# Designs tried in a protein design chat: VHH binders against Salivary glue protein Sgs-5 (Sgs5). Part 13

Target 1, 145 residues: Salivary glue protein Sgs-5 (Sgs5), of Drosophila melanogaster (Fruit fly) (p07701)
Amino acid sequence: GQAVQETKIEEKPVSEPEIESEIKNSTSVPSKCNIYYRNYQWALQDCVCRCFQNECLMQIESDQRKKEGRSPFVPVTEELCRSFICKKCSVGFPVVAEFPIPAPCGCNRKPGSIATERFYSLCHLLKFSAENSKPFLTYSYCWPF
Short names: E, the ipSAE of ESMFold2; O, the ipSAE of OpenDDE; V2, 0.75 times the mean of E and O plus 0.25 times the DockQ between their complexes.

## First folded at step 7 (VHH; framework vhh_vobarilizumab_d1)

Design k3 (from A16 with E105T; at its last look DockQ between E and O 0.39; V2 from the best seeds 0.00; counts 0 for: pae O 3.6 > 2)
Fold by ESMFold2, look of step 7:
Formats: sequence, C-alpha cells, structure tokens
Structure k3 (fold): chain B 145 residues (1-145), chain A 121 residues (1-121)
Amino acid sequence: as target 1 above (145 residues)
Amino acid sequence: EVQLVESGGGLVQPGGSLRLSCAASGSIFSINAMAWYRQAPGKGRELVAGITSGGRTSYADSVKGRFTISRDNAKNTLYLQMNSLRPEDTAVYYCAAETFTYGDTYRFDYWGQGTLVTVSS
C-alpha cells in the first residue's frame, strides 16, 4: 500500500491516466501502462493468488488471456487472495520475471528500473510475489536449451 | 492424479516425418507449460521443445525449422510434428506437463511412458 510517500519529493498528478502512450522502458511489457505506478490489485489466476502492479497491467493481461480463450483474472481482496497462495512448490519449468524497482526517491509513478529474477517454477514465482506483495511485470520460461 | 501417454513413434528413414502425440488425463485443475524431451541410448534426457498455455513456443537449436510443437487445450493433448528427420533424432521421446491439481497441488514431473523414434537407413 501507501507507506512512505508523504515527503514532498514528487506530487502525484490527480488526473494522470493509468495508460500512457509511447512510454519507453527497459522491459518487454506493453508501453500503454505506467509500470512504475503502484496501485496493487489482487486477483486469482486459475484459483492461485496473484498481485499486480496496477489495474492497467492487470486488465491488459486479462484481455490477452481472453483472446487466448482463457478465463480472465478474478479480482479479490488481498485478504482473500492470501488464502489461495500455494503452500509448497516443487521444481518445475524455470521462469524468469521482471520486477519494477521504484525511483530512488520512492515517488509513485516516477520511472525507476527493472530487476530480473529467476525461479524454479511458475509456482515459486507466484508464491514469492504474493507473499512479499512484490508484483512482477512479466515472466517467461527459461527453457534450458 | 495425472497421466501422460505418448504415441506416434516408429521407424522412419532419414528425411522422413512423424507426428507424436501426448494425451493428458486425470484430475487436472490447469495445465500451464508442456514440453517434449528426448533421451537417446546412453545419453541424458534433453529438452526438445516447449509450449505455454497461450501457445508461445521454443525449440532446441538442433530441431528449429524441422520440428513444430503444438497443443489442443480442449483435449489436453500435446503434439510434435517432426520433419526432415536425421539419425541424431533417434531417441525415446517423452512429454512433460506443469500442472495444478485440485487441492492446490503443483506438479511438474508428470512423464509419460515415452515413444521410440528410430531414424535409420
């Protein structure tokens, strides 16, 4: 949530849209959303808890799943979501995920950087992200070819 | 409990084609990624191709342009179209699936029995 953003480092525009055209970033995610806007959304991905950076990113991915013939995410509260976190994960197909890192000032919406982290499976990624309230922007399989 | 059954292997001459199938069955809540592996005699099992639930594919360099992985999510079936086969493709081919079962159980290592592909002239 909103924690330490009380200092006058950067005033949040009250009317700034969540969708920003042609925003350049260092990730492979769509540029239509501000990936540094922290407005956490909690949802179920096939009955497994997932935390999203913001509603814009959740909606884009939900729309893509619909195009693929898959169910959209089911929005829920954080409290309900946490009861759907996998208890134990076995090693599976490895994944790599990209996480938004806030600007040094911690100002919401201000461009920061992208961190990359590898996980032993999608289950490990989803568990880590939900347990730590640390949404990822995207993931891909690290096929060990 | 999930079962994977491979089929479609056989003896083929170099340059020939085969299509492998893998049917998944059981109490499956969702299948995310699926893949084909192969193991030649005396060798370790190696990844050949992978596919996500959304249809994104990836291939080992040795098979790119010759093999095509696909899946039918309605039938929980994985396919491997193998063209321009070479003697080095001789192996037992296995499918694997990343599944979530009812009761929030995660499984990766569901392996089928394998199907033998022999490319010999």
Scores: ipSAE 0.436, ipTM 0.718, lowest interface PAE 2.0, mean pLDDT 81
Fold by OpenDDE, look of step 7:
Structure k3 (fold): chain B 145 residues (1-145), chain A 121 residues (1-121)
Amino acid sequence: as target 1 above (145 residues)
Amino acid sequence: EVQLVESGGGLVQPGGSLRLSCAASGSIFSINAMAWYRQAPGKGRELVAGITSGGRTSYADSVKGRFTISRDNAKNTLYLQMNSLRPEDTAVYYCAAETFTYGDTYRFDYWGQGTLVTVSS
């Protein structure tokens, strides 16, 4: 009588990997916007396309406009926004704008530099910014011209 | 569309004062900046004073310290207080507005018809 040794294959319990639900505590620390964080947002400014560096900056400026009794920005898709780029700009008041320049490493969120550029008008600035996907941080009218 | 109507021009003696007004109507919320320009006889149009939507003001050197630009948003009116007027201030003064037209892909500058200021003895 050949004793068939039933090799009891001990099924090692496959320990279910505890999916540590990293509760991303999105502590929305009202952190100051990182001007070097590139997450381009698109919105309409008075029915003109505008590109923003990120949502935080867009929202801050939009809220400021509301406080001033101006129309807030209207978030839209890039495609839709680009259809609202000014085709022509008339003579206007010249503006100076500040542009965030990425860090030399090209890394996102790392501190870079600020470039200042002059434009013939706000329309020209907005057009340039939107057409080239180069958001500006702020602008000021420059006088006289 | 934005309409601009200037008023307050007239004859004044040297050293006198005058206050110009510009009533804005239409799509006034689209106005980003406003300004006063002037054109003297035989000369080109020149900027006199400007004011941004945020209330920042700027002046030509020739009028600095004598003229004050202000805006009453509740009245949709732009003002130019002119003090210590000089004969060289004689010109047609124009109100100007920079704005974006809602629904259009164009930025427009709007101008009033102008108001004459004459400074003479």
Scores: ipSAE 0.036, ipTM 0.471, lowest interface PAE 3.6, mean pLDDT 84
ESMFold2 (binder alone), look of step 7: mean pLDDT 80; pTM 0.815

Design k4 (from k3 with R56E; at its last look DockQ between E and O 0.02; V2 from the best seeds 0.00; counts 0 for: pae O 10.0 > 2, placed apart)
Fold by OpenDDE, look of step 7:
Structure k4 (fold): chain B 145 residues (1-145), chain A 121 residues (1-121)
Amino acid sequence: as target 1 above (145 residues)
Amino acid sequence: EVQLVESGGGLVQPGGSLRLSCAASGSIFSINAMAWYRQAPGKGRELVAGITSGGETSYADSVKGRFTISRDNAKNTLYLQMNSLRPEDTAVYYCAAETFTYGDTYRFDYWGQGTLVTVSS
């Protein structure tokens, strides 16, 4: 009886090449701000309290102001900001503002709608926005009317 | 623009009572403090009573304890309840609204046309 030497072929474990997936850090194209992302930020606009929908929107507008030779926003706490809400407003040039409205589900970051509201002045808009913690996205003067 | 319209003036006997009203319209959201002024014949206009947006009230010494200023924000109306009226209270009464101008002090920028109150026997 010939002892068939079972040559145990040691299958060398083929080391699967670790495909180092170079997670190409996709240069995050400055992702357009999500206008429906609610992460309220507070800042002073020319010493007046303003509430922003999120930091991205605040920063974009602040940078735009700098480019225009205007004062940038000054980030502050909500508590401090509220102390700079105008107690009194004069009638000025009317403004129209756009407000982000949440999705029906109330979910954050999901697309909602935009509401347009008219105010007697920028002061009234800022006051309304800050007092009610309702940030607006943009505003424009309505002139002439 | 804010418009103010006074009403409720008339002839009353000494010791009588009268209630003045001031209806505000227009840009009423710009209104902070409101006040009643009066101008007697041959005299200057004087403050009678004031009320802030917070409801704080002030009165001239001459009317203190007799007059009451109040505001109904829902109706956009200012009131002056006048009790124990005296001949010296005879005047045209004016409603005034205080507004804020950026960088300026608070002032009464809007006035009504006035309502005549005559206290006579």
Scores: ipSAE 0.005, ipTM 0.248, lowest interface PAE 10.0, mean pLDDT 85
Fold by ESMFold2, look of step 7:
Structure k4 (fold): chain B 145 residues (1-145), chain A 121 residues (1-121)
Amino acid sequence: as target 1 above (145 residues)
Amino acid sequence: EVQLVESGGGLVQPGGSLRLSCAASGSIFSINAMAWYRQAPGKGRELVAGITSGGETSYADSVKGRFTISRDNAKNTLYLQMNSLRPEDTAVYYCAAETFTYGDTYRFDYWGQGTLVTVSS
């Protein structure tokens, strides 16, 4: 039998100093977190698998959802999360997302770059992110106006 | 199992105002984005305004400054305040929502019956 449990690495990640001056202001996440720190957290967002770059970023969004009275994220293992990835997504309201790209050396925490990618709906984004273990930092809707 | 019900339409003189409502009900985990569409006689449906769960809004050029979209997340209700109405705004207005429901299938194209807005010439 294969173990499906993972030993928790840390209860809370240690945030590193932020370098917001180099990153574009209009698309950056809050400066409190190191967006290049890979410490993946897997959770269910409304019964759909979501991978977060690290605990700091997950906590920021969790706090915002609590303020808005939205359901909390349900922490799960990666293995369990993958069974909650949507099989089929319909084209909907398009979104654009930002992804952290590691430094060429692959060194964790070291500043890399940010890539943007467009998706046909939030469902497509969540599916792509979870299937490829490629967390996004943020997303926004691409209204045709 | 999600239902959207539009209301608030009616007959109004040019320059008048109306407020449309759209109530969402059913088995919903969350509603992320919501929007108003309209369909004028003999034309296809067009997007009028959109709003995110966080309250960010966007509008078609033809209605900017005259229409205001808003939502009450606690009531799952979407609103459209329409001011300075003109005959060209005459249409059936529809609410749409991106919802997450049961299972591993997500839907985004819920519609109600629509509510008719007539701006007399």
Scores: ipSAE 0.371, ipTM 0.667, lowest interface PAE 2.2, mean pLDDT 80
ESMFold2 (binder alone), look of step 7: mean pLDDT 80; pTM 0.805

Design k5 (at its last look DockQ between E and O 0.21; V2 from the best seeds 0.00; counts 0 for: pae E 7.1 > 2, placed apart)
Fold by OpenDDE, look of step 7:
Structure k5 (fold): chain B 145 residues (1-145), chain A 120 residues (1-120)
Amino acid sequence: as target 1 above (145 residues)
Amino acid sequence: EVQLVESGGGLVQPGGSLRLSCAASGSIFSINAMAWYRQAPGKGRELVAGITSGGRTSYADSVKGRFTISRDNAKNTLYLQMNSLRPEDTAVYYCAAETFTGDTYEFDYWGQGTLVTVSS
């Protein structure tokens, strides 16, 4: 009786191609990043804690800052970052910020929606974002007040 | 500390144009946004236009389509191009900078102002 060696074909897990769904960015956010990919990153923006939706978005904005002659973001741990959350905010320019909202299914990377929220100032926005681990995509000053 | 110095004000006829400049010096890297304000005689100071460090702009409705705010980061200069000027645009125009002061964002750096008079 010839023992038929069942060659267990190890099915190499076909790494599902990460469908980089080109989320048609309805926002001024560079189309290269998935705004709905939640991989929160923490960095200091001019010594202020900032939370980012993901590394791609952080990097793009950081690079933009460099081009503008500004300091790039300094990546840090969440714990360290939170120690740099603004304790006080003065009266400033009101801002409107856009927040990525997850898809109804709660699935990561899938297209959701954009929520717009108003804040008393950029400081308030940054504080809110960092304290609540809610990254914003962009902001604009809004006036008249 | 940030120092702001406005220039370019003057007398102009209605329908004319003027370009204001604001030279920024000092801790300019702490500037997050800049803006033009104006104060007309007997009125309060009002925001005219703002620009973020990233170049995003916003305008008061009263000047939208007529005024353009821009920033040259290499020259550390803020500009306000004012076209189609109206008598109601007569005011002292102030440059302002929003800065990070360690734990707060403040819009407390101001220039001395430059007078713009629109009159026939």
Scores: ipSAE 0.094, ipTM 0.543, lowest interface PAE 2.8, mean pLDDT 86
Fold by ESMFold2, look of step 7:
Order: C-alpha cells, then sequence, then structure tokens
Structure k5 (fold): chain B 145 residues (1-145), chain A 120 residues (1-120)
C-alpha cells in the first residue's frame, strides 16, 4: 500500500535503529591513517557527540570539513561528549556507514575487516556510534533511485 | 527552526526546461542535507534528488540525466534544473531539509511547494 510523504511511510521512529551489516575487506575511503588503530577521540560535530577511531582520522575529516566551509570538530572529553548525544531521532535521510572491526586476535593496529551498517538518519548513526563507543570511518546517504 | 521557500514552478511544454529554487533561512547552519521531492495528483510523494552540504548528489532513476540538483551555500539556496521535461514530471515540487542540533534532532522541514505543469 502507498502513503503520502508528509505522513512517513515507515513506522514512527523506533527506539532502536535498523542495522544491516555486510562484512568486507576494504573501506571506500582512501586514507594514510591506520583505520584499525583504536585511540578514540571524542569531539562535537555541530554540537552533537562523535567518537573517532583515532586522531589521524579525525584530523583528515576536520581538514575536509574546512575545505567545504563547515565547522571544525570541537575536541571534548568522553564524559562531556556523552551529554551531547541526541536523545530522540526522527526518521530522516537514511545513511550507510563503514565500521572497522578489529582483527580476530583483538590486537590494536592489526588489520581486521569492515562492517557496513544502515541507519534511518545521520542522527541515528551518530547516536549509535557514540553510545556504543563504535566509531565509523565514513557514511553516505542511501538515496532511493 | 528553518524556513524553506520554493519558487520557479510554472507551465511548460514537453521537452522544455525549468529551474526551481529553494531559499533557506533561519538556523541554516544546522542544515546537513537537502532534497527535492515531488507529488503528482493522486500519488504519493517521491524523492527526486538529494544533495549534501559537501555537494554529493543522488537522483531518482526517473530523472537521472535530465535533472540536476545543486546548492549555493553562500546564498543558502537549493536548485533543481529540469531539462527534457515530460508530462509525467507534472507535480508539486517540495524542498526538504535535514537538520540537527546538539540535544535535539529536527527532521521534516518542508517548503509549501511549487507547481510544475508539463502539458501542451
Amino acid sequence: as target 1 above (145 residues)
Amino acid sequence: EVQLVESGGGLVQPGGSLRLSCAASGSIFSINAMAWYRQAPGKGRELVAGITSGGRTSYADSVKGRFTISRDNAKNTLYLQMNSLRPEDTAVYYCAAETFTGDTYEFDYWGQGTLVTVSS
């Protein structure tokens, strides 16, 4: 059955995001950084808490945002950051994100794998990532075509 | 709070072109992505094209190659260039914005829409 867009076709926002995972050996983002190095950095992205895998990755994205005329990240402590996690997310433009999965041994810096997961919006992604201390490497919109 | 105002709709013959504009005002720094939707009479609202603040674009298959979405961040304006228009493109076109703030997330900022009619 069909519905008008001003009344969302999907159910009202759920308390937990829809998560679809696909495991792969590589990320879609080229980088000089070691994406498997866990040295979490906490920062505010437009006043919303975000956890980064490490400083190298945070700095690369911060530099890219500067080129785009967007606000830089504001480094904060984990404790302060957690008070800036969105409590409610509406369904928005869905996104897919890439997460680094540690090597089976759990060794820091050792290459592991990449999980791809889908979220109902950027808000849902940021909330999930920060609440679970699970930094994502990149995201893109899952535009319907 | 964000206000969106669409303009540029009108009557055009098949094969013609039209450029829609959507001016954003208010707390515009909270805008992350913008999109054009359309709703034909008696049908549901569908996504036409989307664009991020960084300029990445996506298109519905039905308009790919004919429509171009763009945004001018300095003017806070979203555009839709529509070429090779067909009667099936007749619809009310809506501008939409995805926004968030530090302790709340606001979705569903929509304009009032602008009518595009493609007919002889």
Scores: ipSAE 0.018, ipTM 0.446, lowest interface PAE 7.1, mean pLDDT 78
ESMFold2 (binder alone), look of step 7: mean pLDDT 81; pTM 0.817

## First folded at step 8 (VHH; framework vhh_vobarilizumab_d1)

Design m1 (from k1 with T105E; at its last look DockQ between E and O 0.30; V2 from the best seeds 0.00; counts 0 for: pae O 2.9 > 2)
Fold by OpenDDE, look of step 8:
Structure m1 (fold): chain B 145 residues (1-145), chain A 121 residues (1-121)
Amino acid sequence: as target 1 above (145 residues)
Amino acid sequence: EVQLVESGGGLVQPGGSLRLSCAASGSIFSINAMAWYRQAPGKGRELVAGITSGGRTSYADSVKGRFTISRDNAKNTLYLQMNSLRPEDTAVYYCAAETFTPSGEYRFDYWGQGTLVTVSS
């Protein structure tokens, strides 16, 4: 009986091309994080619940806050975080926020698009984001609204 | 509690310049953003310029290129440099601050009595 030497074709792992998605134009998001990587993180921003797209983005912003002399984010569970969602928001300065939109395929980490939405205040933005599990990437104040 | 006191208003001729100041006191570390508002006679209050704690600025289209908002953190003072003033800039100018409240809310409040700016020939 001739032992057919099954030549185990070592399938060389096709190194998935690191799609360095040159997210060209969003100057506001640190280039070090994949903004389309959905791994939601929950933390408190000054005792208010905030949802983040992923840990990388959370950490970068947290570090920036520290540099500015502000309190860092406090990581918490989703359940605990949601208990710190504001029930009612007062009037504040209007803000515009950027939200990552998934790729049409729905695939994680693949480049999608960015949507811009306006909110009546930072409180409203945070509430919306947390209640709907829709993290925003950045926000800016808009004057006038 | 945060307290704001505006100053620097006055009478100025068209094309002139004026610098407003807003002195902040109290829990100033809770301030996330500050802004200048104005209210002209018979009109509603409108946003003029805003500045974040990080120094990002925004302006109403009507004042863009003429007004400059700035903040001196060491002095806890907000400024509005107004150049090329026009009669339509005549208003009471108010300083506002967005603060984080102990209740866990971001809100903005108006403090002070405002300062009158009159642009007239």
Scores: ipSAE 0.027, ipTM 0.421, lowest interface PAE 2.9, mean pLDDT 84
Fold by ESMFold2, look of step 8:
Structure m1 (fold): chain B 145 residues (1-145), chain A 121 residues (1-121)
Amino acid sequence: as target 1 above (145 residues)
Amino acid sequence: EVQLVESGGGLVQPGGSLRLSCAASGSIFSINAMAWYRQAPGKGRELVAGITSGGRTSYADSVKGRFTISRDNAKNTLYLQMNSLRPEDTAVYYCAAETFTPSGEYRFDYWGQGTLVTVSS
């Protein structure tokens, strides 16, 4: 049940332009978050520190958790959050996460690229993300069948 | 501490059905992913199916189309509906869960004694 495999970057040219177009040009679709907007928000996810790319992304995921009957994220300062980073992680169900990479210019909000990285468990992902101030956009389980 | 208790196994003829349950209890703040494993005599333990807290499911090729994993998040309970059973499905079935405690500790590999499924005519 443990999967450890370093997946090399499948680098696509950039994030899909349609995401940014929908933010700017959609008049019939609800606005979507800009995944390249760096406005880090710190919160507790089930008593464990989590860093979000921005408030919009945190709120969308919080709303989904509420629909599922799960605990909401508890916004906290970065300083307080870091005291809730898990000190030990055991190997569990492996995950793959997507991270936003800033545009080469470093300009906030401008489209960059997406990197993926594998982790031995959700705990490892949360620990890595919080310790390095490197929020992920999404994750999924890589079930080791 | 987190405890998982499997139940619902038994003796069934080929082509029959069984429904397994796994109840999670103890010091649990949240359960993220859960899965069923099985161990046939003389074989290693293998992953059968997994499910996320949001309900997305995944299956081993050997059971896809025959088994259905589901969960009741309000009851912290995992299920495995097993249809069209074959002798090759004979195994002890185990449940696993990925949990976080109220103190923020990560826990995994909370096996019970398992539940035996025997498929034989």
Scores: ipSAE 0.667, ipTM 0.852, lowest interface PAE 1.1, mean pLDDT 83
ESMFold2 (binder alone), look of step 8: mean pLDDT 81; pTM 0.817

Design m2 (from A16 with I28V S30K A33V T52I; at its last look DockQ between E and O 0.36; V2 from the best seeds 0.00; counts 0 for: pae E 6.5 > 2, grease 26.7 > 24.2, SAP .775 > .668)
Fold by ESMFold2, look of step 8:
Structure m2 (fold): chain B 145 residues (1-145), chain A 121 residues (1-121)
Amino acid sequence: as target 1 above (145 residues)
Amino acid sequence: EVQLVESGGGLVQPGGSLRLSCAASGSVFKINVMAWYRQAPGKGRELVAGIISGGRTSYADSVKGRFTISRDNAKNTLYLQMNSLRPEDTAVYYCAAETFTYGDEYRFDYWGQGTLVTVSS
């Protein structure tokens, strides 16, 4: 295939977008977070700055980490968090991340779309996300082979 | 800090099998990605296989179907099961890990010392 590697075809997570669209503010999944609600939360994960779309999404990941016996997030202000962003990233294992795109009106909470973007490493993704106040929903490694 | 120690290399005939091991120690809770690389004499280092937290794996086309990467969390050990070995698989194999760090550089490239795999007959 000479056409499938340079388009925005969601970078091959095609089965996951339908799952996220099924959890958007539907009655069948009332406990699911609204991924389009912008209420940014800042925290440290093992001394590395993380920006979350909202507290609901941060709490979901916190609960999963607790079940796995991993360290908790340390809530901080945006200002303090930014001093814990990597200053320099080396090229590493590439990642693809999914970002929520606001509805055309820009109305908070209103369903929009999901965009994907590729980064040279997890460090590049975390740095980009924190520096631009642009939290990602998920990421996966995009192997160079 | 994370330290990686490989073992299991050796001489094997074409079509044979080897199982490489990589024991991880130190701050292993921070490891997000572990991978096997290889470097043949006079060539650059190339990625062979990787495994992320959560267990998803990926492989170079040249080894897909013959090699299997896995991780034993209880032992903090990464494995590479290599089957149907070919002379072209001859290389020094390196274990690598990516972790989160604080400070000036993203520290994701912890490396083992390497273990030699020779496939000949």
Scores: ipSAE 0.024, ipTM 0.410, lowest interface PAE 6.5, mean pLDDT 76
Fold by OpenDDE, look of step 8:
Structure m2 (fold): chain B 145 residues (1-145), chain A 121 residues (1-121)
Amino acid sequence: as target 1 above (145 residues)
Amino acid sequence: EVQLVESGGGLVQPGGSLRLSCAASGSVFKINVMAWYRQAPGKGRELVAGIISGGRTSYADSVKGRFTISRDNAKNTLYLQMNSLRPEDTAVYYCAAETFTYGDEYRFDYWGQGTLVTVSS
């Protein structure tokens, strides 16, 4: 009886490259605030309704506006704020905005992700944000076009 | 309110140059972005060049290297220097401004009346 030596081909486990999804926490806003803390605040930005993720973020941006010689935010109730949502927006300059996305668990304050969305104008962004109670963290004009 | 008035359009030969001007008046201190748009016959309005308050500029690929947008804040005037003009640059050119201005029902960007640029041999 010839002993067929079963050469056990040791399948070397192909170590799946851990795609370290570098969640580049591009927290580009050097904010001491937790961007994932959902405590929505409502205020008027130049008489236009704006929703904020939380008071900390609202205050930081408001203070920055003051330093720039711009009008600060005016805190208001949600109900009052919504009355200052533009019904229509003109064609304007396109903008890109960053939105905080909750953690997969849905837990407040836990780190989630950031989504980037393009809008036809700042007006469209503000309208969308306010109507849907979806605060954005920051926005920039689309450069280049 | 912001008022914009364009000037400097006209007829030019291919390879020629024009300089457009846009005089801004009113609440010009509220202007965040200024830009030039153009609309060719039978086409939609398109962005040509833009400038933000900080002086950063951007250009459409079709005009990059040929056109230069600039702003004189002291004169409240926006400029578009157009060099190496081509027939495809033929359009009505519009000055536009975005401000932090509130309207009762609408948020408006401000537009000029436009100035015609014709590039033809």
Scores: ipSAE 0.071, ipTM 0.512, lowest interface PAE 3.7, mean pLDDT 84
ESMFold2 (binder alone), look of step 8: mean pLDDT 81; pTM 0.816

Design m3 (from A16 with I28V S30K A33V Y102D G103S D104G; at its last look DockQ between E and O 0.34; V2 from the best seeds 0.00; counts 0 for: pae E 3.9 > 2)
Fold by OpenDDE, look of step 8:
Structure m3 (fold): chain B 145 residues (1-145), chain A 121 residues (1-121)
Amino acid sequence: as target 1 above (145 residues)
Amino acid sequence: EVQLVESGGGLVQPGGSLRLSCAASGSVFKINVMAWYRQAPGKGRELVAGITSGGRTSYADSVKGRFTISRDNAKNTLYLQMNSLRPEDTAVYYCAAETFTDSGEYRFDYWGQGTLVTVSS
């Protein structure tokens, strides 16, 4: 009986193309950070508590502020940060903010969606974000009025 | 902490042009947004145009295409170029500045005294 040498065709693992999910983040957020990576960071923005989705996003924005001649963020503990939440906000200019929404699975780092919400002012946004531990990615003043 | 002083108002004929200026002084580094408001006789104060520290602008629909807001950060001066003026543009124009306080609160804290613009034949 001739032993048919089954040539084990080594199926070269088709390297699954790294779907570079071009997360076309329609968000003006720099593509360098995963906006869906939840690793909340706390810092002071001009003496106001701010919660960030992750350190990468915090750092990028902080560096941008520096370039603009603005004060960088001051990293602090959550507990300390919360003591710097504004108790009351006065009338300001309305803003719209973008919030990362987790993937349906709830899995960290996986792409979710972006929610947009309007606030009465930047103060109101910051207060909401910090009080609820809901970081926003970006904000804009409401244009047009 | 911040002082705003408007200038440039006056009487102008319909179709004419004016340029308003608002000189900011004091803690101007705390200013985020500057805006022009106006109040016509018997009406409420309305937002005319706004500009962020980064130079993004917005306009009321009533003035879009006719008015231009600009900011010279080096001079700490806000401008409103008003072209093709109409009688309905007659109002006291106010400069406003949104600032952050030491407590971190952002708000419109500062207003100018206003400058009267009258558009009449």
Scores: ipSAE 0.192, ipTM 0.615, lowest interface PAE 2.5, mean pLDDT 86
Fold by ESMFold2, look of step 8:
Formats: C-alpha cells, structure tokens, sequence
Structure m3 (fold): chain B 145 residues (1-145), chain A 121 residues (1-121)
C-alpha cells in the first residue's frame, strides 16, 4: 500500500510582517548607565508588564516619566509581571526599540552591540520583550507614523 | 479612562488661521500619543499630526509648515494651530489617543466627536 498523508488546510489570519533587525554600535540611551549590565528589573508600565535591563536604566526612565507627568512604574516580581502581559495587541502607532547584544564572551557588563527592531505598537513591543525576557533599552515612535 | 472633546472649528477664508483644541480628562497621565485626524466629505479619515508625551511631533506632508501641533500639560489640552488654510483642508477634525486602561488593556480608539473646519469664501 501507499503511505497516507494527512494535511489539514487552515486559513490563518495575516501574520505580522517579519521584523528586520538592524545592528549598530551606538545607542540614544544616556551614557551614565552601563547598558550591558544584566540585572533584570520587572515592573508594570501603565498596568502592563515590562522588563528593564537594570535598575539604573529603570530609574532614568522613571525620572523622565515624572518630568513628562506620566504614571510611575510599579515594581513587581517576574512571576506577577507575566500575568500582566497583553494576550492580543491591536495595531496602533508603530515603535522602534533598541536591544543590547552581549559581548561575544557573554561577560556581564562588557560592551557589546545594539540591535534595533520595529513593532506595530507599544503593546507589541512590551508583549515581545516580556514574553522573551529580552529587555529593550529605549523605544521611540516611528516618524512618520 | 480618557475622554476627549474637540473645539475651535468654524468657517474661515482661504489663507486664514484657526486653532483647534482637544480637552483631555480622566487618566491623562497614561496617554502615550495624541493625534489629529481629519475626514473630508466622501473620503476616509487621515492622520494630520501626532505628538508624543515627550513632545516629539510628526506631520502629514500636506500640512507641514502650515500646521503646528502642541500640548499644554497644565491644561491637559492638545492644540492644532492651522495657518495658511486652503479649501482642501475642509474636513471634520478628530482628536485621538493611545493609552492603556486602568486594567492594563491597550486602547487606540479613544476619539472625540469631531469639530468641523470649512475653508471657503
């Protein structure tokens, strides 16, 4: 007899486009923090889970949010934070984010490089970062939208 | 939650100026982006200008150099200063916001009711 091939045909929703990463040797983040120091901090940003590379970077952004009149971060444990990850994100204003890439040795604090990645909204960025434990250093809204 | 109310629309001659306002109330500290959209009769809604909480701005090509978006944090209001108005600027102008709710849900569908701008003789 002949082998039986079972194939299910499923029409999936249109997936988000594959995000192209861009590597660079500099960042827009202020230099007073070591951006390659991995000491993850978990907090809620407007009731949504966010992971920071380290406390120095979280504090800088907290200070900037206070200056802008935005809500403070709420420190939480990683376990609690993960229950505040959005299940589904709608399309909004797209963002671009910078991610630290460790030095080849993997040594904590040693300078590495920077990757940039684009997302369909802040929600998509926060979801990706929290689900994968990949803190971003900074983000900005794309120009033009 | 956030509530948005536009005002300042009206009838103006070509070359004139108008200043639109959008009063934001509620949880305004959670607003990441605010934007002005417009919809001309028989056309779809289009983005005119946007501003982040940090003050970064973006404009549609058709309005660059003529329109200025700004935000007054003390009054919780968004403005659109419209100069050198043209008949093609005739539209209903809407204010929109990107935010998260008190329960952490993402929202990009807070809209005002709109304010009409008519540019004609």
Amino acid sequence: as target 1 above (145 residues)
Amino acid sequence: EVQLVESGGGLVQPGGSLRLSCAASGSVFKINVMAWYRQAPGKGRELVAGITSGGRTSYADSVKGRFTISRDNAKNTLYLQMNSLRPEDTAVYYCAAETFTDSGEYRFDYWGQGTLVTVSS
Scores: ipSAE 0.236, ipTM 0.604, lowest interface PAE 3.9, mean pLDDT 80
ESMFold2 (binder alone), look of step 8: mean pLDDT 81; pTM 0.813

